# Ledger of designs, part 6: VH-VL binders against B9 domain-containing protein 2 (B9d2)

Target 1, 175 residues: B9 domain-containing protein 2 (B9d2), of Mus musculus (Mouse) (q3uk10)
Amino acid sequence: MAEVHVIGQIIGATGFSESSLFCKWGIHTGAAWKLLSGVREGQTQVDTPQIGDMAYWSHPIDLHFATKGLQGWPRLHLQVWSQDSFGRCQLAGYGFCHVPSSPGTHQLDCPTWRPLGSWREQLARAFVGGGPQLLHADTIYSGADRYRLHTAAGGTVHLGIGLLLRHFDRYGVEC

## First folded at step 21 (VH-VL)

Design Go2 (from Gc2 with heavy chain T30S D31E)
Fold by OpenDDE, last read:
Structure Go2 (fold): chain C 175 residues (1-175), chain A 123 residues (1-123), chain B 112 residues (1-112)
Amino acid sequence: as target 1 above (175 residues)
Amino acid sequence: EMQLVESGGGLVQPGGSLRLSCAASGFTFSEYYMQWVRQAPGKGPEWVGLIRNKADSYTTQYAASVKGRFTISRDDSKNSVYLQMNSLKTEDTAVYYCARDEYGDWIYAFDIWGQGVLVTVSS
Amino acid sequence: DIVMTQSPLSLPVTPGEPASISCRSSQSLLYSNGYNYIDWYLQKPGQSPQLLIYLGKYRASGVPDRFSGSGSGTDFTLKISRVEAEDVGVYFCMQALETPLTFGQGTKLEIK
């Protein structure tokens, strides 16, 4: 089978106003993809940057996949959470980015959106249990797109991703 | 490689009909909104319309210039999106591109484009 | 419809020199959520358009860091810090705030 190695890190985040930040992440792939090594989800440590400064996590990502095809290429889902002085957590932003398909090293800047509304509504609209799964809001289409109506701009998550491909030519998988 | 391939273009007389197809490969087609964009010779691109994914009920939107004449549909089982063009006009002459909308209703950002297919409407 | 106006329409550049393309929208592209809904595309000669920048400042995958987007509201700029031969083509801005999506006229970047 063709193999894909995703090696990198969640470097940090900018543009968040919260004082304490951590990131929950997940990797999603199609059914034809098998994880050979690594974990499909994780969580960074908490960083407490000064307001306006970058939060640093340097959280490693090391995934090894086998795949029968290109369909269902890996996608990273990101959740930036804030923790208050009481230890309570709130979602500060969520987003996703596709893992690059070109071999080599890539710098990714992933925009995030912050759910609006009550905390309960935020959870209901953004995520479902069982990992970093984004939900589609049941919002009626209006002049604005669905996700815009119930979100505010979050910060940016910065990632460094290296991609290694093996045996794609052998198995007729074209990139 | 992730790619989109348009087909079905050609020469047609005004008032005629043409159906364009766009075949996707290399990605999970069913998850993405699809866009049609056209470009007349020497002009900038013009948005034609979009079709959303199953999760968003395959809803469509069209530019005013084609509304009522063009219909966008998709068949996820065939990894294809279509543009049915009826009552064609000379001003519809353009290279037609299908494009993948990477972010759907979050934003409109077309990260994969087909090579385009030429549609010529002429007497 | 939102009208997108680019300037200049023709941009001859010496390799290694910076380039700047302006895009002005007839109405603000700054949405209430704080994002500017504008994309930049490059159409190289004989090719299809390709995404460079989205939401005004985020580079698409594979886009070199010499490309950057800035601006807010109605005035936006695409900058190339050091123009290379491969950067030749027509650059388009596109407002992504609302349908119908609308493009600028295009800016043709050429090497002097």
Scores: ipSAE 0.594, ipTM 0.865, lowest interface PAE 1.0, mean pLDDT 90
Fold by OpenDDE, look of step 21:
Structure Go2 (fold): chain C 175 residues (1-175), chain A 123 residues (1-123), chain B 112 residues (1-112)
Amino acid sequence: as target 1 above (175 residues)
Amino acid sequence: EMQLVESGGGLVQPGGSLRLSCAASGFTFSEYYMQWVRQAPGKGPEWVGLIRNKADSYTTQYAASVKGRFTISRDDSKNSVYLQMNSLKTEDTAVYYCARDEYGDWIYAFDIWGQGVLVTVSS
Amino acid sequence: DIVMTQSPLSLPVTPGEPASISCRSSQSLLYSNGYNYIDWYLQKPGQSPQLLIYLGKYRASGVPDRFSGSGSGTDFTLKISRVEAEDVGVYFCMQALETPLTFGQGTKLEIK
């Protein structure tokens, strides 16, 4: 069985106007993937950066996967949340990015989108678990407008990801 | 390794038909939009069309230059996307690429490309 | 259709020197959400195109940090801080704002 080690961190985020930020994250894989160690989801601590500065989380990611196939390569789903002075949380942005497929160390910048509309609408437009799909699509648009129409540009989440591959040669894959 | 492999190209006379296939491996094919792009000799790429995933009802869009003549389809059970080309013209001569759309309608960024297959339309 | 115009079409560069490629669109690629929907691709000799930059400024996975994208609206720039031999090829910009997706003419980067 082939093995994939994903070792890194969610470093932080830039481009958010909110003063208090944290990140909820999840790892999604295909059915052929088994998590041997680590957790598939997590939440960073809250950082309160100065206005215009980067929020730092330095949240560790340490995942060990076994896979019987290459289908369903790991994908990160990210949600950036803000917390107000009353402790209320709001979604400030969401995005996704694939874990790199080449061995080594990678720096990833993940763009995010901020839902527009009411709070309920914002939640409804968040990514569903397991894929980059909106929870509800009540309108059909042509081209690229469907997903963009109800969003604004969010900030960027910065990640550092190390990838280690083992026994992939057994599946005829050269790494 | 994530990979796309095109096949089915070749020489065809004007007015003829060809069917290109693109086989995907290394990723969950059914989740992604797929794109076809062609490149004539000595020219830049030209977008041919796209097919969306099941969640988006496998809808398709085409460039005006091929609309009505070309049809894009997919078989998720075979991890394959197809380009049926009918009523071929000499100007359709190009290397045809299939590409994975990493972000779908969010961005339209083609992060994985096949090696390309040559289609030559000539009398 | 949105017309993408690149300049220069030919770019001879000495290794270690910086390079800059311009792409202009016939209409703004800045969407209402604040993102610029433009991609940059590199086609190395004898190879298929590969993604370098998306949304105007984000590097694709595996792309070295010597590559950077900038610009907004109708004027965009791809920069290479220090050109290496492996950077030889044809660079294309592509608007991803609306269909039909359209590419620039390409810029051929060569080593002097």
Scores: ipSAE 0.502, ipTM 0.847, lowest interface PAE 1.5, mean pLDDT 89
Fold by OpenDDE, fold request of step 22:
Structure Go2 (fold): chain C 175 residues (1-175), chain A 123 residues (1-123), chain B 112 residues (1-112)
Amino acid sequence: as target 1 above (175 residues)
Amino acid sequence: EMQLVESGGGLVQPGGSLRLSCAASGFTFSEYYMQWVRQAPGKGPEWVGLIRNKADSYTTQYAASVKGRFTISRDDSKNSVYLQMNSLKTEDTAVYYCARDEYGDWIYAFDIWGQGVLVTVSS
Amino acid sequence: DIVMTQSPLSLPVTPGEPASISCRSSQSLLYSNGYNYIDWYLQKPGQSPQLLIYLGKYRASGVPDRFSGSGSGTDFTLKISRVEAEDVGVYFCMQALETPLTFGQGTKLEIK
């Protein structure tokens, strides 16, 4: 069947105030997609840049998918975490970005949001189809405010992603 | 290829009704908010309305200019979003676009647009 | 409703030269979370609009790095470092802060 290779790296992040940062990531696809090689989730090493400087991870992404269709195109979910001197971890930001659909190399900047509230409230946030959502929506607010008011602007995650497509025409999958 | 294709446009008299369809392909339609935007000849785009996904209860919002006359709906099983236009006015004449909202209420960024369909309201 | 005002409305540019388009909002697009909720779109001749920039500064997928967005509050700028022939079209800003979403008048970029 049709094949999609996602090859690249999570380069690093900017705009975070924390001194030590690492990234947890996951790849989400539709039911028609099968992972042939690679892992659907990962975690970068911790980088401790100078205050105000870019955190570098250079974490490789190497995914090979087989797919029966274009439905459920891969989406990256990103969580930026900070680690204090005692080893305690806190969520500094989360976001998502769609894997490009055009063959070739792409540079992606993914904005993140930092959840507001207590740690328990932070855990009430999850990634669902289409993007991050609150598991327990606040009924007091409607529309955009329902999501936005529960967040603060986080930093930016920088990615380099290459996309390779194979056998799309042969298996009736139109790009 | 990820794409949206509008249909159902045409000529209609004032006071008439028209139903536009937008068929999605190449992505998981059910996960995304969908937007309708129109553009009158020689004018800039005008937001018409939105419909949210199932997770957000398919709620809708409309521009004041079309509220009460237009209805947005969707059928996820058919990967389609619709715009029912009633009590049409001459000022509703425009090319109508459906667009995918990549982030929904988080950002409101329309990353995929249909080719547009012309709706002409004239006597 | 938030009013978006673009300038200039017409922008003739020589290929290879930079271009700058301004967009002003009637109220601040800076949300309490620190993001500016403004998009930039390009509508090439005979085509539908396409997303260039979101949240004021983030490039959409496939958008060349010669495009950049800047600004905060009520004043925003789209810049093209070196204009190419394929950049011809009408550029629109859109506030994404609140509904109803509203667009600028558009800036028509043409090659001299």
Scores: ipSAE 0.665, ipTM 0.885, lowest interface PAE 0.8, mean pLDDT 91
Fold by ESMFold2, last read:
Structure Go2 (fold): chain C 175 residues (1-175), chain A 123 residues (1-123), chain B 112 residues (1-112)
Amino acid sequence: as target 1 above (175 residues)
Amino acid sequence: EMQLVESGGGLVQPGGSLRLSCAASGFTFSEYYMQWVRQAPGKGPEWVGLIRNKADSYTTQYAASVKGRFTISRDDSKNSVYLQMNSLKTEDTAVYYCARDEYGDWIYAFDIWGQGVLVTVSS
Amino acid sequence: DIVMTQSPLSLPVTPGEPASISCRSSQSLLYSNGYNYIDWYLQKPGQSPQLLIYLGKYRASGVPDRFSGSGSGTDFTLKISRVEAEDVGVYFCMQALETPLTFGQGTKLEIK
């Protein structure tokens, strides 16, 4: 079987108006993918930067998969949460990005959307549902308004992702 | 290696029909919207239309210049998107690209493009 | 339909120097959620377009950091901090706010 090792970190976040931030993350794959090592989800510590500063987490990602093919390539789902002085948490942004398909190191900047109204619950559970494209769209809005009207722009999550491929040459992928 | 490969182009007379195919590999085709964009010789790109994924009921949208004449369809079991072109005009002469739309209606960002196929409509 | 207007249409550049390309839309691309819905694409000679920037400022995967996007509302800029020989080609902006999606007329960047 072909193997993928995803080694990197969730570096931090910029552009959030909230001051105490942490990130929940998950990785979703197709049915042909088996996790050999690591965990499919996690949570960073809280960081409380000064206004305008980057929140830093440096949270490691270390995942090892086996797969029977290219279908269902891994993707990361990210939830940025804020924490108030009473310990109450609010979702500040949801985003996702695909794990790159080429070997080497990659810098990823992931835009986020803060859910509004009833979407707060739905988007917070997106790790189970596979991402924001699986949310039910309001059919009375046309085109992009179906998603964009239910959200506000969040900040950006920054990731550094290293990809190591093994035994992919049968699928035409250069390692 | 994510790839899109167009085929089915060629020379056709005005009023004729042609069907383009676009075969995808290296990603989960069924989860993505797919786009068609064309580029007339010496001109910039022109959006032709899109087809959404199964979750969004495979709905389509078209540019006014092709609406009613072109039909976009897809077959997720074959990882393919198609452009059926009817009532072709000389103005339809262009290189036709298929493109993957990474975020769908969240962001129209075309991150993977095919190499294109030439369609020439001439008598 | 939203009209996208680029300037300049032709941009000769000496390698190692900066370049700047402007794009103006006929209506605001700033959506009520706070994002600007504009992409930038590069079409190298004989190739299909490739995505450089989306949401006005986010680099696509694999795009060098010498490329940056800025602007808001109706005025947008793509900057290349130090032009390299492989940057030659035609640059297009595209509004991603509403269908029909529309492109600018292009800016041809070439080495002088």
Scores: ipSAE 0.463, ipTM 0.796, lowest interface PAE 2.8, mean pLDDT 85

Design Go2 (from Gc2 with heavy chain T30S D31E)
Fold by ESMFold2, fold request of step 22:
Structure Go2 (fold): chain C 175 residues (1-175), chain A 123 residues (1-123), chain B 112 residues (1-112)
Amino acid sequence: as target 1 above (175 residues)
Amino acid sequence: EMQLVESGGGLVQPGGSLRLSCAASGFTFSEYYMQWVRQAPGKGPEWVGLIRNKADSYTTQYAASVKGRFTISRDDSKNSVYLQMNSLKTEDTAVYYCARDEYGDWIYAFDIWGQGVLVTVSS
Amino acid sequence: DIVMTQSPLSLPVTPGEPASISCRSSQSLLYSNGYNYIDWYLQKPGQSPQLLIYLGKYRASGVPDRFSGSGSGTDFTLKISRVEAEDVGVYFCMQALETPLTFGQGTKLEIK
């Protein structure tokens, strides 16, 4: 069986307006992938940088997979959360990216989106922002607006991912 | 590792029809939007259309220059996307690429491209 | 349709020196969520296009950090901090804000 070792870290995040940030993460694979060691999900500790500074987590990722094929290549899902001094948490951004498919060290910068929870709030803000703005209905919806209009840009999550591949030349069986 | 392979190109007379196929390998095809882009000789690329994934109901969109003449479809069981081209014009002469759209409606970023197939429409 | 205009159309460069390619859109690519929806692609000689930059500034997987994107609204720039021989090809910007998606006419980067 071919093997993939994903070793690196979730370094931190920039560009979030919130303070006291932590990141929940998960890695998802197809059914042909078996986790040999590590955990598929985790959570960083909270970091409280000054506003505008990078949050640093240096959270290790150390996963070892065996696979019988290339379908279902690992994907990384990220959720950045803010936490106030009373422990209340709010989602600051959701992001996703694919684990690189080539061996070696990779630096990844992952964009994030924060879901906007209230359409009513957005309509009120449109009136304040220079007059009425029509939010698109589904009948005139462009498709892209389905996701983009209901979100605000979050910050960026920075990762360092090392990828080690073994036995891909040995992948497959004789007839 | 990840590949897209177009096929079905060739020489066709104006008014004719042609069906292009794009076979995917090395990734979970059903999770991705697929795009068609063409490039006339010596010119920049021109977007042709897209087809969304199963989660987004396989909906399609087309450039105005091909709408009503071209149809994009997909068969996730065969890891394939298709471009049915009808009522072809000489202006449709181009190399046709299929491309994987990594983020779909979130971004429209074409991270994997096929090697392209030439379609020539001439009398 | 959003028109994308690139300059220069031809860019001879000396290896090791920086290069800069400009792209202007006929309308703002800054969406209300705060992202600029523009991609950059490179088509090397005899190859299909490859993604370099998306959302105006994010490098695609495997793209060297000598490539960077900047700009907002209607004016965007792709920079190569130190041109290498393998960077030769035609560079295209593409607006990703709305369908129909539209490309610039291209910038041919050559080693002089």
Scores: ipSAE 0.549, ipTM 0.790, lowest interface PAE 2.0, mean pLDDT 84
Fold by OpenDDE, last read:
Structure Go2 (fold): chain C 175 residues (1-175), chain A 123 residues (1-123), chain B 112 residues (1-112)
Amino acid sequence: as target 1 above (175 residues)
Amino acid sequence: EMQLVESGGGLVQPGGSLRLSCAASGFTFSEYYMQWVRQAPGKGPEWVGLIRNKADSYTTQYAASVKGRFTISRDDSKNSVYLQMNSLKTEDTAVYYCARDEYGDWIYAFDIWGQGVLVTVSS
Amino acid sequence: DIVMTQSPLSLPVTPGEPASISCRSSQSLLYSNGYNYIDWYLQKPGQSPQLLIYLGKYRASGVPDRFSGSGSGTDFTLKISRVEAEDVGVYFCMQALETPLTFGQGTKLEIK
């Protein structure tokens, strides 16, 4: 089978007002993808940056996949969480990034949205499709406002991702 | 490689009809909103319309200039999106592009474009 | 409809020099959530348009860091820190705030 190595790190985050931040992440792939090594989810340590400064995590990502096609290319789902002085954790931002398909090293900036009100639970549970679309969008609104109205801009998660491809030509997979 | 390939363009008389097709490959087509954008000769791009994915009930939106005349549809089993153009006018003359909307209604960002197909409406 | 106005329409640049393209919207593209809903696209000669920037400042995958987007509200700027020959083409801004989506006229970047 064709193989894809995703090697990199969640570097950190900027644009968050909270003082204590960590990131929960997950990798989503299509049904034709098999994880050979690594973990599909993780959590960074907590960083407490100065106000206006970048939070640094330097959390490693090391995933090895086997695949028969390009459909269902890996997506990183990111949740930035804050911890208050009482130890309570709150979702400060949710977003996703498509893993690059070109071999080599990539710097990625992933925008996040902070869900408001009852929308929080929905955003935290599931995105569908290629974009950050809610699985259940039962609102009285339509169009773009359906997704945007109940969110606030979060910060940005910064990633460094390397892609290694193997045996794509041998198995008829073209990138 | 992720790509979109358009077909179905050509010359048509005013009042005529054309159907454009856009075939997707290299990605999970069914998950994405699809957009149509056109560009008249020497002019800037003009948004034509969109079709959402199954999760959002395949709903469509159109520019006022084409509403009632153009219809966007999709067949996920064929990884294709279509633009049915009826009652064509000379001002509909343009290169028509299909594009993948990576984020849908969240931010409307078109990260993959077709090569474009020329539609000429002339007597 | 939101009107997008680009300037300049023609931009001759010497390789290695910086370039700046302005885009003005007829109404604010700053949404209540705090994001600016504007994209930048480049159409190289004989090629399909390609996404450069989304949400005003985020680079699309594969876009070199010499490209940057800035601005808020109604005034936005695309900057190229050092123009290369491969940067030749027509640049478009697009408001992504609401439908109908609307584009600027385009800015043709050429090498002197």
Scores: ipSAE 0.661, ipTM 0.884, lowest interface PAE 0.9, mean pLDDT 91
Fold by ESMFold2, fold request of step 22:
Structure Go2 (fold): chain C 175 residues (1-175), chain A 123 residues (1-123), chain B 112 residues (1-112)
Amino acid sequence: as target 1 above (175 residues)
Amino acid sequence: EMQLVESGGGLVQPGGSLRLSCAASGFTFSEYYMQWVRQAPGKGPEWVGLIRNKADSYTTQYAASVKGRFTISRDDSKNSVYLQMNSLKTEDTAVYYCARDEYGDWIYAFDIWGQGVLVTVSS
Amino acid sequence: DIVMTQSPLSLPVTPGEPASISCRSSQSLLYSNGYNYIDWYLQKPGQSPQLLIYLGKYRASGVPDRFSGSGSGTDFTLKISRVEAEDVGVYFCMQALETPLTFGQGTKLEIK
């Protein structure tokens, strides 16, 4: 079986109007992927930036998968949450990115969308399903409006992701 | 290596038909929207159309210049997207690219492109 | 349809110098969610287009940080802080706000 090792960190976030932020994350793969080590989800600590607008987490990601093929390549889902002085939390941004398919180190800046209305609940639970394309969509709208109308622009999550591939030369992928 | 490879181009007479294929490798084809873009010699790109993934019911959209004449389809089991071109006109002469749409309707960002295939419509 | 107008159409540069390309849209690309829906692409000689920038300011994976995008509404700029020989090609903006998706006419960047 081919193997993928995802080693990196969720560095932090910028561009959120909220001041006390933490990030919940999850990784979703297809049925042919088996987690050999690590955990599929986690949560950062809360950070309240004192200077500038960057929340800083340095939260490690360390996952090892085995797979029978390329279907269901890992996707990373990110939820940025704000916390007020009473401990109340709201989802400030949802984002997603595909784990790169080429070996090496990658710096990723992930845009986010703050959900409006009923989408707050749906995007908060995205870890249990696939990506946003797999969410139940409102069929009243077509094209880009089906996603864009239910959200407002959020901030940016910054990641450093390292990728190591083993035995992918069987599938014509240079490793 | 993520790759898209177009095939099926060539010379065709006005009023004729041609079917282009685009084969994907190195990524999970079934999860992505796919796009067709063409570029006439010496000109900028022109969007042709898109096809959504299974989760979004494989719906399609087309540029006005090709609507009713071109049909986009896909076969996820073969990791392929197709462009059926009917009633071809000389102004359809272009290099045709297929492209992967990374974020679908969230952004419309074409992060992987094929090498392109030339279609020439001339008598 | 949204018309995208680029300037300049030809941009000779000396390696190591900065470059700036502008793109103007016939209507605002700022969607009600607050994002500007514009992409930038580079087509190197003899190659397919490649994505550089999306949502007006986000670099695509693998794009060097010498490339940056800015602007809002109808006026957008792509900047290269230090042009390298490999940056030669034609640069296109594309509006991603609504179908039909439309491209600018292109800016040919050349080493002089």
Scores: ipSAE 0.521, ipTM 0.820, lowest interface PAE 2.3, mean pLDDT 86
Fold by OpenDDE, fold request of step 22:
Structure Go2 (fold): chain C 175 residues (1-175), chain A 123 residues (1-123), chain B 112 residues (1-112)
Amino acid sequence: as target 1 above (175 residues)
Amino acid sequence: EMQLVESGGGLVQPGGSLRLSCAASGFTFSEYYMQWVRQAPGKGPEWVGLIRNKADSYTTQYAASVKGRFTISRDDSKNSVYLQMNSLKTEDTAVYYCARDEYGDWIYAFDIWGQGVLVTVSS
Amino acid sequence: DIVMTQSPLSLPVTPGEPASISCRSSQSLLYSNGYNYIDWYLQKPGQSPQLLIYLGKYRASGVPDRFSGSGSGTDFTLKISRVEAEDVGVYFCMQALETPLTFGQGTKLEIK
């Protein structure tokens, strides 16, 4: 089978108003993808920037996949959470980014959205193919507004991703 | 490789019809919105329309210039999106591109484009 | 419809030098959520357009860091810190705020 190594880190985040931040992440792939090593989800430590706007996590990503095709290329799903002085956590933003498909080293900036409204409304949103989607869209709004009006701009998650491909040509997988 | 391959272009007389096809490969087609964009010779791109995914009920939107004449549809089982063009006019002459919308209504960012198909409407 | 106006329309540049392209919208592209809904695309000679920047400042996958987007509201700028030969082509801005989506006229970047 063709193999894909995704090696990198979630560097940190900027543009969040909250003081203490951590990131929950997950990797999503198609059914034809098999994880050979690594974990499909994780959580960074909490960082409380003292100077500047950058929260640093330096959280490692080390994934090894086997695949028979390009369908279902890996996507990173990101949730940025804040923790207040009492230890209470709330979602500060969510987003996704596709893992690069070209071999080499990549720096990625992933925008996030902060859901507005009640927790019930937040739960109506999920990460699916093609980006975050509303599971139960408000029929009052049409088009882009049904998504955008329910969110506020979050900060940016910064990632460094290295991509290694192996045996793609041998197994008839053209990238 | 993730790619879109278009077909079905050609020469047609005014008032005629053409159906363009766009075949997707290398990604989960059914999850993404698809866009049609055209570019007349020597001009900038013009948005033609979009079709949303199953989760958003395959709804469509069109530019005013093509509304009522053009229809966008998709067949997820064939990883294909289509542009049915009826009542063609000379001003519809352009290279037509299909494009994948990575974020859909969240952003509208077209990260994968087809090679384009030339449609010439001439008497 | 939102009108997108680019300047300049022609941009000769010496390799290694910086380049700047402006895009003005007839309506603010700053949405209530705080994002600016504008994309930048490059169409190299004989090729289809390719995404460079989305939401005004985020680089698409595979786009070199010499490309950057800035601006807010109605005035936006695409910058290339060091122009390379492979950067030749026509650059388009596109408002992604509302349908119909609309493009600028294009800026043709060529090497002197």
Scores: ipSAE 0.701, ipTM 0.892, lowest interface PAE 0.8, mean pLDDT 91

